# VH-VL binders against DNA-directed RNA polymerase V subunit 5C (NRPE5C): the designs that were tried, part 20

Target 1, 233 residues: DNA-directed RNA polymerase V subunit 5C (NRPE5C), of Arabidopsis thaliana (Mouse-ear cress) (q9m1h8)
Amino acid sequence: MEETMAEEGCCENVESTFDDGTNCISKTEDTGGIESKRFYLARTTAFEMLRDRGYEVNEAELSLTLSEFRSVFGEKPELERLRICVPLRSDPKKKILVVFMGTEPITVKSVRALHIQISNNVGLHAMILVLQSKMNHFAQKALTTFPFTVETFPIEDLLVNITKHIQQPKIEILNKEEKEQLLRKHALEDKQLPYLQEKDSFVRYYGLKKKQVVKITYSKEPVGDFVTYRCII
Below, E stands for the ipSAE of ESMFold2; O stands for the ipSAE of OpenDDE; V2 stands for 0.75 times the mean of E and O plus 0.25 times the DockQ between their complexes.

## First folded at step 9 (VH-VL; framework fv_ecleralimab)

Design k6 (from g6 with heavy chain N31K; at its last look DockQ between E and O 0.01; V2 from the best seeds 0.00; counts 0 for: pae E 14.0 > 2, placed apart)
Fold by ESMFold2, look of step 9:
Structure k6 (fold): chain C 233 residues (1-233), chain A 121 residues (1-121), chain B 107 residues (1-107)
Amino acid sequence: as target 1 above (233 residues)
Amino acid sequence: EVQLVESGGGLVKPGGSLRLSCAASGFTFSKAWMHWVRQAPGKGLEWVGRIKSKTEGGTTDYAAPVKGRFTISRDDSKNTLYLQMNSLKTEDTAVYYCAREYEWYYAFDIWGQGTLVTVSS
Amino acid sequence: SYELTQPLSVSVALGQTARITCSGDNIGSKSVHWYQQKPGQAPVLVIYDDSDRPSGIPERFSGSNSGNTATLTISRAQAGDEADYYCQVWDYSSDYVFGGGTKLTVL
């Protein structure tokens, strides 16, 4: 007498679970565990990303364990409770909102509903949507009607913090003065630097703008350090 | 409403001095790189100089014809840009615009309406 | 020092396409910006970074830049497009440089 409900698919971005190899039709607890783990990983990465972008983030959020996360939010968290709203360190009146979207397709109606929902949030200057569904071009166009920048991240891109996996090369972001000094020192025009695409995961992690420059230091033994600069396009 | 308003122009004899002001509103002035650009009557635009934000050093750069004679300064508490012009020459006769640099582009996205400086004996 | 050259004037028939050139040594390696100035008014940025439009600038304004020539293109020219047009770059040795300006006349 085992009444099991078959669930479609395994989570592609987390540890795969296979039954004894004969049948993967039913899973009892793995779907809930996979879902909460995905939200935990993505939410932790989001906090790290916001800290690295200059927002005030409580260090307790960065050190939260999976079991502590599940104790607070459960194994099937309510998405509204997962939202993050933190102030910018340099201007605490400016806040960023991170919204975890559901699995339903994201349509123009979904975006307009979100616009209404947040219309009373005072001081909101940016928003990040964490997506579990693809957003069509019409819905993406609707995001441009917000009075501030809206970024989107597939949840799969937040399951790992990419800055922890690029430790081999050292990466530094130049300010405007540092960029200009670089160009003058080397007699370079602004287009003569190698490019880094706006869609690059590192660019998106830091929210870098076009024309910003990053310094990449590649360490190679036995020769030593090699430095390159890349300009966002 | 983003706005720049120049003032302080007038008639000055060669060798004289004049100070221009540019009042800014509607944006974070302290983070902006600010410029003076001039235009002699019936002529084209000519860059005069720049002052960087204080957080990026607050340094100034000038076009060769005005270097050593003109000084750009800023007062972030008053959202005001200044141009001190000394040892004025007839060649300095122009409409003087203040302008804001657009983000990372080395372009001027906001301009004032200008103030006329006439240098004649 | 770095110099930019523009034709002194360009004429275009109403409703036709105007092209204003800005020439400079290897200007394709620089980001070119364009300003419109009507009589008695301050300049207005109409194109930046070769081909991008600020908000509020109609899409009939476009730009291109390659080799030694940048071009401002105004499609379906209107009487209100009559103005002086300036190109501008930043150069590592000469800082901010403007072209001499082009008077666009809509016939």
Scores: ipSAE 0.526, ipTM 0.849, lowest interface PAE 2.2, mean pLDDT 87
Fold by OpenDDE, look of step 9:
Structure k6 (fold): chain C 233 residues (1-233), chain A 121 residues (1-121), chain B 107 residues (1-107)
Amino acid sequence: as target 1 above (233 residues)
Amino acid sequence: EVQLVESGGGLVKPGGSLRLSCAASGFTFSKAWMHWVRQAPGKGLEWVGRIKSKTEGGTTDYAAPVKGRFTISRDDSKNTLYLQMNSLKTEDTAVYYCAREYEWYYAFDIWGQGTLVTVSS
Amino acid sequence: SYELTQPLSVSVALGQTARITCSGDNIGSKSVHWYQQKPGQAPVLVIYDDSDRPSGIPERFSGSNSGNTATLTISRAQAGDEADYYCQVWDYSSDYVFGGGTKLTVL
C-alpha cells in the first residue's frame, strides 16, 4: 500500500506588476482627438440634416474636413462656438438653432439657463439639442416651455448620416396634395398605409410629422423597381 | 397670436351676391389650406369649401350645395381668404366661419368668430 | 355620400363621465376629429386623429375610434363642458364631413 505522496507543487503566483503607467498618458491625448472628431461628425451630419430639411446651409460647412474643423474649433471645442443657426429657405425670418450640450447631466436648471441664453434670439422657430448625456423627465418637461419646437438627438445618432448608407432605397416625401391624390386614387385611408413611427431614425432625420406620407422605391435587379408608401404615425 | 377674423356678412335678398373676407394673422398664411364652414341657425356645422396653398396647386373644392355658386380665393400678400357667394338662396343663411386646416390631419385647428349671412326676401 | 351620426343630446351629472358617440361606416379606418362649440362661439378643436389633444385642452377629454363608432369621453364633467360637440372626418369621396352634433348637458 504505497502511499504515493502527491507533491503539491506550489505554483508561485508571479504577480507580474505590469506598471501600465504609460498607457494613461496616451489615453488623455487621444481623448481630445476623439472628442473633436465626434463633434465634427455630429456637426456635419446636423448641417446635412438641416439642408435636407430645407434650411439654408453654407456649402463650406458641409465640405469642412476634420483637419479644418480642428483648426477652427480646436481639439476641445467650446460648445457655444459649435452652435448652428440657419434660416429656413422658404422663410428666412424663421431660424433653427442647433445646440451642442456637454457631458454633464441635463437638468431643469440647465434647460432654464439655455432658455435665458437664447431668449434674445429673434426669429427662432425651432431648436435641436445634441445630447451627450441622458435627459431626465423634468428637463424634458422643461423643454415644452420653449415657445418653439425642441428636438433632441443623442450625439451618437448624428455620428453617421443615415441617408448615406449605400443600400438605402430612394425616399420621396409627399406633399399634402400628393398624399391626397394617392389616397383618392387607391380609395385608401392614411391608416391603411404601412406605417413609420415618429421615433424612426429616418423620420427624425428629415423632421417628418405625423400623417406625412413617404414614397419608398426599392430597386432590385433584375425584377425592377418596387414602390411602397408609408404614413408617419 | 394666431387669429382669423371674418367680415362681410349681412342681409341679402335671394339671388343676390355677397363677398366674405377672412383676415389671418399669427401664422404663415401662404402655406395653410384654408376652409369655409357654415352653420345655419340652430343647425350643425357644414363644410362649404377649401382652397389649398399655392405651393400645393392652389386648387379649390366645394360642397355640392354651393358648387357653381360660391368661389373661394386667397390673397397671400394680404393674408386674406375670400368667399364670393352668388345666386344666394334662403338655405344659405348661416354663420360663416373661416378655418385653418391643421397640418396633415384634415382637421380644423383655428377658427374665426364667424360672420352672419342672412338671405331673406 | 359618407355620413356621420351622433345622438342629439347627452346628459351627464357634474363630476361624472360623459360619452358622446359618432357612428359611420367603417369609421375606425378614418381619423376622427372632435369640436366643442359653446353658445355664440366658434368651434374649438378638442380631439384630433381619434385621440390626440391640442395644446390647452384638458386631459379630461379623450377620444377613441374603432369599428363603426368613435367616442369622445369627457371625464369629471364640469359645468363649463356644457356645449355642442361635433365629430368630423375626411373622406376620399365626400371630402370633409361633420356629424349632426350632440348637445351635452351637465346636470
Scores: ipSAE 0.844, ipTM 0.955, lowest interface PAE 0.5, mean pLDDT 92
ESMFold2 (binder alone), look of step 9: mean pLDDT 95; pTM 0.966
ESMFold2, look of step 10: ipSAE 0.006; ipTM 0.430
ESMFold2 (binder alone), look of step 10: mean pLDDT 95; pTM 0.965
OpenDDE, look of step 10: ipSAE 0.843; ipTM 0.955

## First folded at step 10 (VH-VL; framework fv_ecleralimab)

Design m1 (from k6 with light chain S31Y; at its last look DockQ between E and O 0.67; V2 from the best seeds 0.00; counts 0 for: pae E 2.3 > 2)
Fold by ESMFold2, look of step 10:
Structure m1 (fold): chain C 233 residues (1-233), chain A 121 residues (1-121), chain B 107 residues (1-107)
Amino acid sequence: as target 1 above (233 residues)
Amino acid sequence: EVQLVESGGGLVKPGGSLRLSCAASGFTFSKAWMHWVRQAPGKGLEWVGRIKSKTEGGTTDYAAPVKGRFTISRDDSKNTLYLQMNSLKTEDTAVYYCAREYEWYYAFDIWGQGTLVTVSS
Amino acid sequence: SYELTQPLSVSVALGQTARITCSGDNIGSKYVHWYQQKPGQAPVLVIYDDSDRPSGIPERFSGSNSGNTATLTISRAQAGDEADYYCQVWDYSSDYVFGGGTKLTVL
């Protein structure tokens, strides 16, 4: 996460007025309020991320307020109700599933139980696990046996949408032919493109894969736009 | 199961024409970049040409020895790749393989069994 | 036009390590792929992107690439490794280029 991402403290979404000034809510406040806010923030960011990746996302989900979220899901949300399943706009037969995991350690048994739960969900081509705990080596290995791509995000990485808090340049994803034309135009070999690692936060946000190229346009004055390219490794 | 099967090879006289076919199955043919690679008897592998997916322009590229004589085409409704060979020369005698490009790697991960083309009087 | 050069043949004793070279001008700036071809058969991809193995290729096959030389390494050579081996690159000006091939003989 960026340094701007932080856990809300005892003053979270509450107002206090006292004779000698304003005070925060006690640290003994119901932890369900903190839990629901974390899920709300992560879930909202997940919808925004899916929209930006090209999935069909209902605008109501993007504009949902914390109070509305709590009215629907409660202050201690049931994790299964938080799941997101939306189709890809370009191919509605393909769906992505987002699963919010609990605080217990994630084991091979829990991954296989998840696999069984979703085995009849026709059309899944990708899945995202939102984690609150470490995933051991055996559980990570079990994820690789799924018939589709499985990504993991620690919940803390989703508490803030990085595209809202960081002034970002314009990002365009090249297709394979566009990449090749770029290489020919500049007399470049594939290895000579500047790199972005798969773990980079923007690469992960957009779900980019090895060998894909992004075109990055910076708007600057008085020179005008500055364009650079990066290849995922 | 992913499979490529070539057909249409045979004996042809110099100056003649021949059309090869490659039937594809087990993968989304319409999204793949497809290739022809040949191998003269007792010799090494030689790239012949490529056709890109139609959504990425559908353009073709050819090795210098075959430019203007060979034409690669595809029929995505039939999952079939074609090689039209015109003005054949004895130097074109080879086993012709069709091959699938491996994602974005510029490598060939799936090959057919090959079909023999013999150009001789 | 970009060219790749391989030795015509390489011999290795059973159980020993074979090294097959592929030379080209600044080949280290390109990704190199390797194919195994047994008599009467189609080529099989054994290494891509210099050093990555496709699923089903044993770990004793490895690759490296730097400077003007890429190398396919086969450790603990087996009789079944006897085959022709080809290197291949993509080049922005020459497109797909194969080396001339190397006959590996396991003694």
Scores: ipSAE 0.513, ipTM 0.844, lowest interface PAE 2.2, mean pLDDT 86
Fold by OpenDDE, look of step 11:
Structure m1 (fold): chain C 233 residues (1-233), chain A 121 residues (1-121), chain B 107 residues (1-107)
Amino acid sequence: as target 1 above (233 residues)
Amino acid sequence: EVQLVESGGGLVKPGGSLRLSCAASGFTFSKAWMHWVRQAPGKGLEWVGRIKSKTEGGTTDYAAPVKGRFTISRDDSKNTLYLQMNSLKTEDTAVYYCAREYEWYYAFDIWGQGTLVTVSS
Amino acid sequence: SYELTQPLSVSVALGQTARITCSGDNIGSKYVHWYQQKPGQAPVLVIYDDSDRPSGIPERFSGSNSGNTATLTISRAQAGDEADYYCQVWDYSSDYVFGGGTKLTVL
């Protein structure tokens, strides 16, 4: 009765170290280093966002390292120097301005001061405010007094580019004709499309508007590609 | 100021032809989907047809009553929309409005003052 | 073809609330737009996307849409609100469709 010793195959638990790239910004005491890093990340993401929105962005700004950023702007960057002003590729007369706000509460006074400060900028058709503090309702209302659209982003939302996530589906923004064709092809009403909220980080990143439709392609091996459409609401 | 101004309306006999123009100003005309809407005297609004932007294919669509008789065109260099009306009928008598489609909403946000077309023997 | 039905006329007392209906098959699944037209004038967009207001349109104007009926509501009716009102939709088979229009009289 030969006891065939069943070799217990050591299932080496390949601990897939999901390197959650949550770079724990270790609370190292170098407060200046942390601040400069935050601005670097946010500014880089802002450039990427602007590129993806169709603005003309210098590749040098996209490839800037943290070290180079610190060399140029220092460990305590002056907020005005961090500003980005770039033209739209399709219309170079149209420019967008990105303004980095301080840590102080944003008030109506702050917004008005900014409005005065940028009033000499010709060709501004949009502005992005990168916020480090909460904006009160009155300050928000004051943003509507600008002659162009003003978007606000908490700086935290720009520390990571949401589009660089490895598992992100392919996203295509439909034009108006493509949307109409989609609706006609499937005999769909606009309200029958699955929704994506305007507050969604993706929608905000791309600056998508209400009623735009995105095509989302999920690639899942071995099942293949799954396509869905979502309408911005 | 955003404005549309129609012209070319008038009196025409049945079977005749007329060309309307709509001059656009104050916005990027080349990106706009443009429409013609008509209103017979004392009647409601009736969509006539549209032309998409060239960037969106520049295709045209027409309401059934005018299909094959009317042609919509645009000259983006002149910021002008056109409606060529052929084989006009008495029932084509109306004020003709040019209108801009409001972004993604399939609504009309800007209207001209209209031009009167009268088809009469 | 897709069709929209409106009442021919609605009357409202000054300062009261007017409601103008627009009926269509499953209109609640569509977005409804509303136009005001005063005598001898071009139409003006007053509500789009069921309930949104263009810039310059008073808050007294509101819209709703559910089931088979869309409604334009005009609160605190003013004499200047006397006009024809048209609902409009886009349909994938019929393109742009207007209602027959409703004459609003302010009494």
Scores: ipSAE 0.828, ipTM 0.954, lowest interface PAE 0.5, mean pLDDT 92
ESMFold2 (binder alone), look of step 10: mean pLDDT 95; pTM 0.965
OpenDDE, look of step 10: ipSAE 0.824; ipTM 0.954
ESMFold2, look of step 11: ipSAE 0.474; ipTM 0.829
ESMFold2 (binder alone), look of step 11: mean pLDDT 95; pTM 0.965

Design m2 (from k6 with light chain S31H; at its last look DockQ between E and O 0.02; V2 from the best seeds 0.00; counts 0 for: pae E 12.9 > 2, placed apart)
Fold by ESMFold2, look of step 10:
Structure m2 (fold): chain C 233 residues (1-233), chain A 121 residues (1-121), chain B 107 residues (1-107)
Amino acid sequence: as target 1 above (233 residues)
Amino acid sequence: EVQLVESGGGLVKPGGSLRLSCAASGFTFSKAWMHWVRQAPGKGLEWVGRIKSKTEGGTTDYAAPVKGRFTISRDDSKNTLYLQMNSLKTEDTAVYYCAREYEWYYAFDIWGQGTLVTVSS
Amino acid sequence: SYELTQPLSVSVALGQTARITCSGDNIGSKHVHWYQQKPGQAPVLVIYDDSDRPSGIPERFSGSNSGNTATLTISRAQAGDEADYYCQVWDYSSDYVFGGGTKLTVL
């Protein structure tokens, strides 16, 4: 033929020679590589989680499509480019860093490398490690040497945003004064409230700590709102 | 430049008490996990106990032979580690070293000179 | 209560290679550290994390750890290497455990 077009992987299981470009674009969005899709989903969930925790997150990051992600980062993204560093809305000089770790086991040497990488990062008050492998006990101890909280999430736990799975009630985290007022008003102690476990996926998503109290509002239009309180244990 | 110096050793009768001190210099003491290790005359090294940094909870752990009798504490404002030894036994006779844990390795990179504790009638 | 076993003594000819062993049940799954102690002196860390050297320790000191045995190797032994050597691990129950020590004699 006079003009030949290179076949592109618009569908991983089917070779196509009749795509007109717009079909190829939509097929690419449907058939993308598993690796890039995993990072896209996890990174999107991380941005949503940070926004919901009160960090300033650029709306462009929240609205990225898989196709746009692949255009920027490729089918096999370089992990250091995936890092997220955003300030807390209430105090912009406090920042959180999200690091996507590789597939090699996480050891003390891995943590030492992190210390070096962030040694000059001013204002860092928290860090999240997205893991693709297990972290041994020596590495876990080494995480305690950071001057701020370090959380870990297996990447598998970030492939879906758990707050979107079930119809969500409104959740409000009580500050210290609000908690004290609640308990005094009803003559209660922390231990008399219904519990949420510290390991609960919801608790981990919001980064809640023991003794925090959350106000949960269920919307029921005919009857109005139902409010309950739970204490993290 | 980095230095640990123990003091307070001496002779004490069984059932008695003694308090050891370890003065630290040349490093950020408040961030360090600190240890006591002992060595009976002519014998090997034996771990006694550890205290974590206060930012990591300041908790202590002890070897079984001293649990309930020895107490480790720290004063970060004075860069000083302490070992309170109560209900002393003749088998507690040893040179007592303070030691710094090497970063996060569960190893001891800086040791003091040692102070001798003798428990005898 | 995890235990480490070392030979009581090891001899090496000047300029030869000394090997000091430290035996323990599945010690290869642990990180082994080594200390040198000369008479009347405090111990000095010579190997940590099985095979790494602190600053100031000559490269002729090396270590390995697999199975039930960790080994401290001192190549080109010098008279100044004559000392007691202790291995040490953390046993995961919050205890730090030392071996009984090995007296190295350089002949």
Scores: ipSAE 0.000, ipTM 0.487, lowest interface PAE 12.9, mean pLDDT 83
Fold by OpenDDE, look of step 10:
Structure m2 (fold): chain C 233 residues (1-233), chain A 121 residues (1-121), chain B 107 residues (1-107)
Amino acid sequence: as target 1 above (233 residues)
Amino acid sequence: EVQLVESGGGLVKPGGSLRLSCAASGFTFSKAWMHWVRQAPGKGLEWVGRIKSKTEGGTTDYAAPVKGRFTISRDDSKNTLYLQMNSLKTEDTAVYYCAREYEWYYAFDIWGQGTLVTVSS
Amino acid sequence: SYELTQPLSVSVALGQTARITCSGDNIGSKHVHWYQQKPGQAPVLVIYDDSDRPSGIPERFSGSNSGNTATLTISRAQAGDEADYYCQVWDYSSDYVFGGGTKLTVL
């Protein structure tokens, strides 16, 4: 006589009246506010990048708040005013120029116009173009006509500084001597090292060249530090 | 224009000494790793030695045949590379080239026109 | 010591493709550089890092490196390509090493 105890599960319907006071804050998308914020972020990251590349950067530019930025440049910044021109710490005669491009397609004509505009700048040894639009193949080819290296960054790549990510390993860039010592010590060819592509965001941020080697230290608790080397290819 | 110009070559007796110079222009000499390469008459290229940049320690390395006899030095203030050659042998007879190392590639991208050293009795 | 071996001479007909080899033990694990030297002139870097061309070097020049052999290829050979060609590597034990050179003759 198997007494099947019917457990009457009292599903008490607790009508939790979630008063969804969805205050529809009509986000009037202050489109001007978004643009100024993008330029602020990109410009700040550009200064940080230039500092980390060994350029002389004013600390005031690194500490600038969004509010201060808007006070100086407005909600619709003039692109020419956003330009950065700083000397290399190791060689003050060498300057790098950062140019912020408009939203219009970048053409050969645009590149030529820029070339003319900057032709009077003495001591330029490098330039960075911050792009808001795609550059066609012809415009890219036109960049090779500059007497110095021109790098291009989509503005989106500068909205966040990749080096400030909390989980980033410690990265050290080896000099040429240190690289050679590493290779000799381990009887290695650089082809035998794990690689980082030149297109890697980290490589681009630091402006690393092909054949440079970076030391990467991973801290893994509780195991300790793990060190690896990568060659830029 | 990027240029290297060697000088100081000539005729010397065995056991003699000679100092070569290489004047650099058109690039940041102080950052460059600089080399000497020689070529005996009708023979191939032979690496002689190098000097690193001062920022990279300024150390020198030499090929086995010239080690202990040759000394490479640099004067960055004059953009000049030197090769002091002592205890010269007939086998040291060659055109001596100075060359710049190409960035990180362990290749030579800029060469001088060379200077002839003849070691003969 | 690390050694590089090149053929003494290679001949190519005008407009044809020349191939100059450089052999070394596991040379494919190294980076090979190539130099052109015309009579009475200094060497000129024509290929670096196995296959890259310096500025001003024609696209007719190309390089490859695998296994025990690197190859300089000169397509559409011109009379002006007649020269000595040297391969070169860096070796951790032998420093900078040149091949013996190859004389290219354009027929």
Scores: ipSAE 0.827, ipTM 0.951, lowest interface PAE 0.6, mean pLDDT 92
ESMFold2 (binder alone), look of step 10: mean pLDDT 95; pTM 0.963

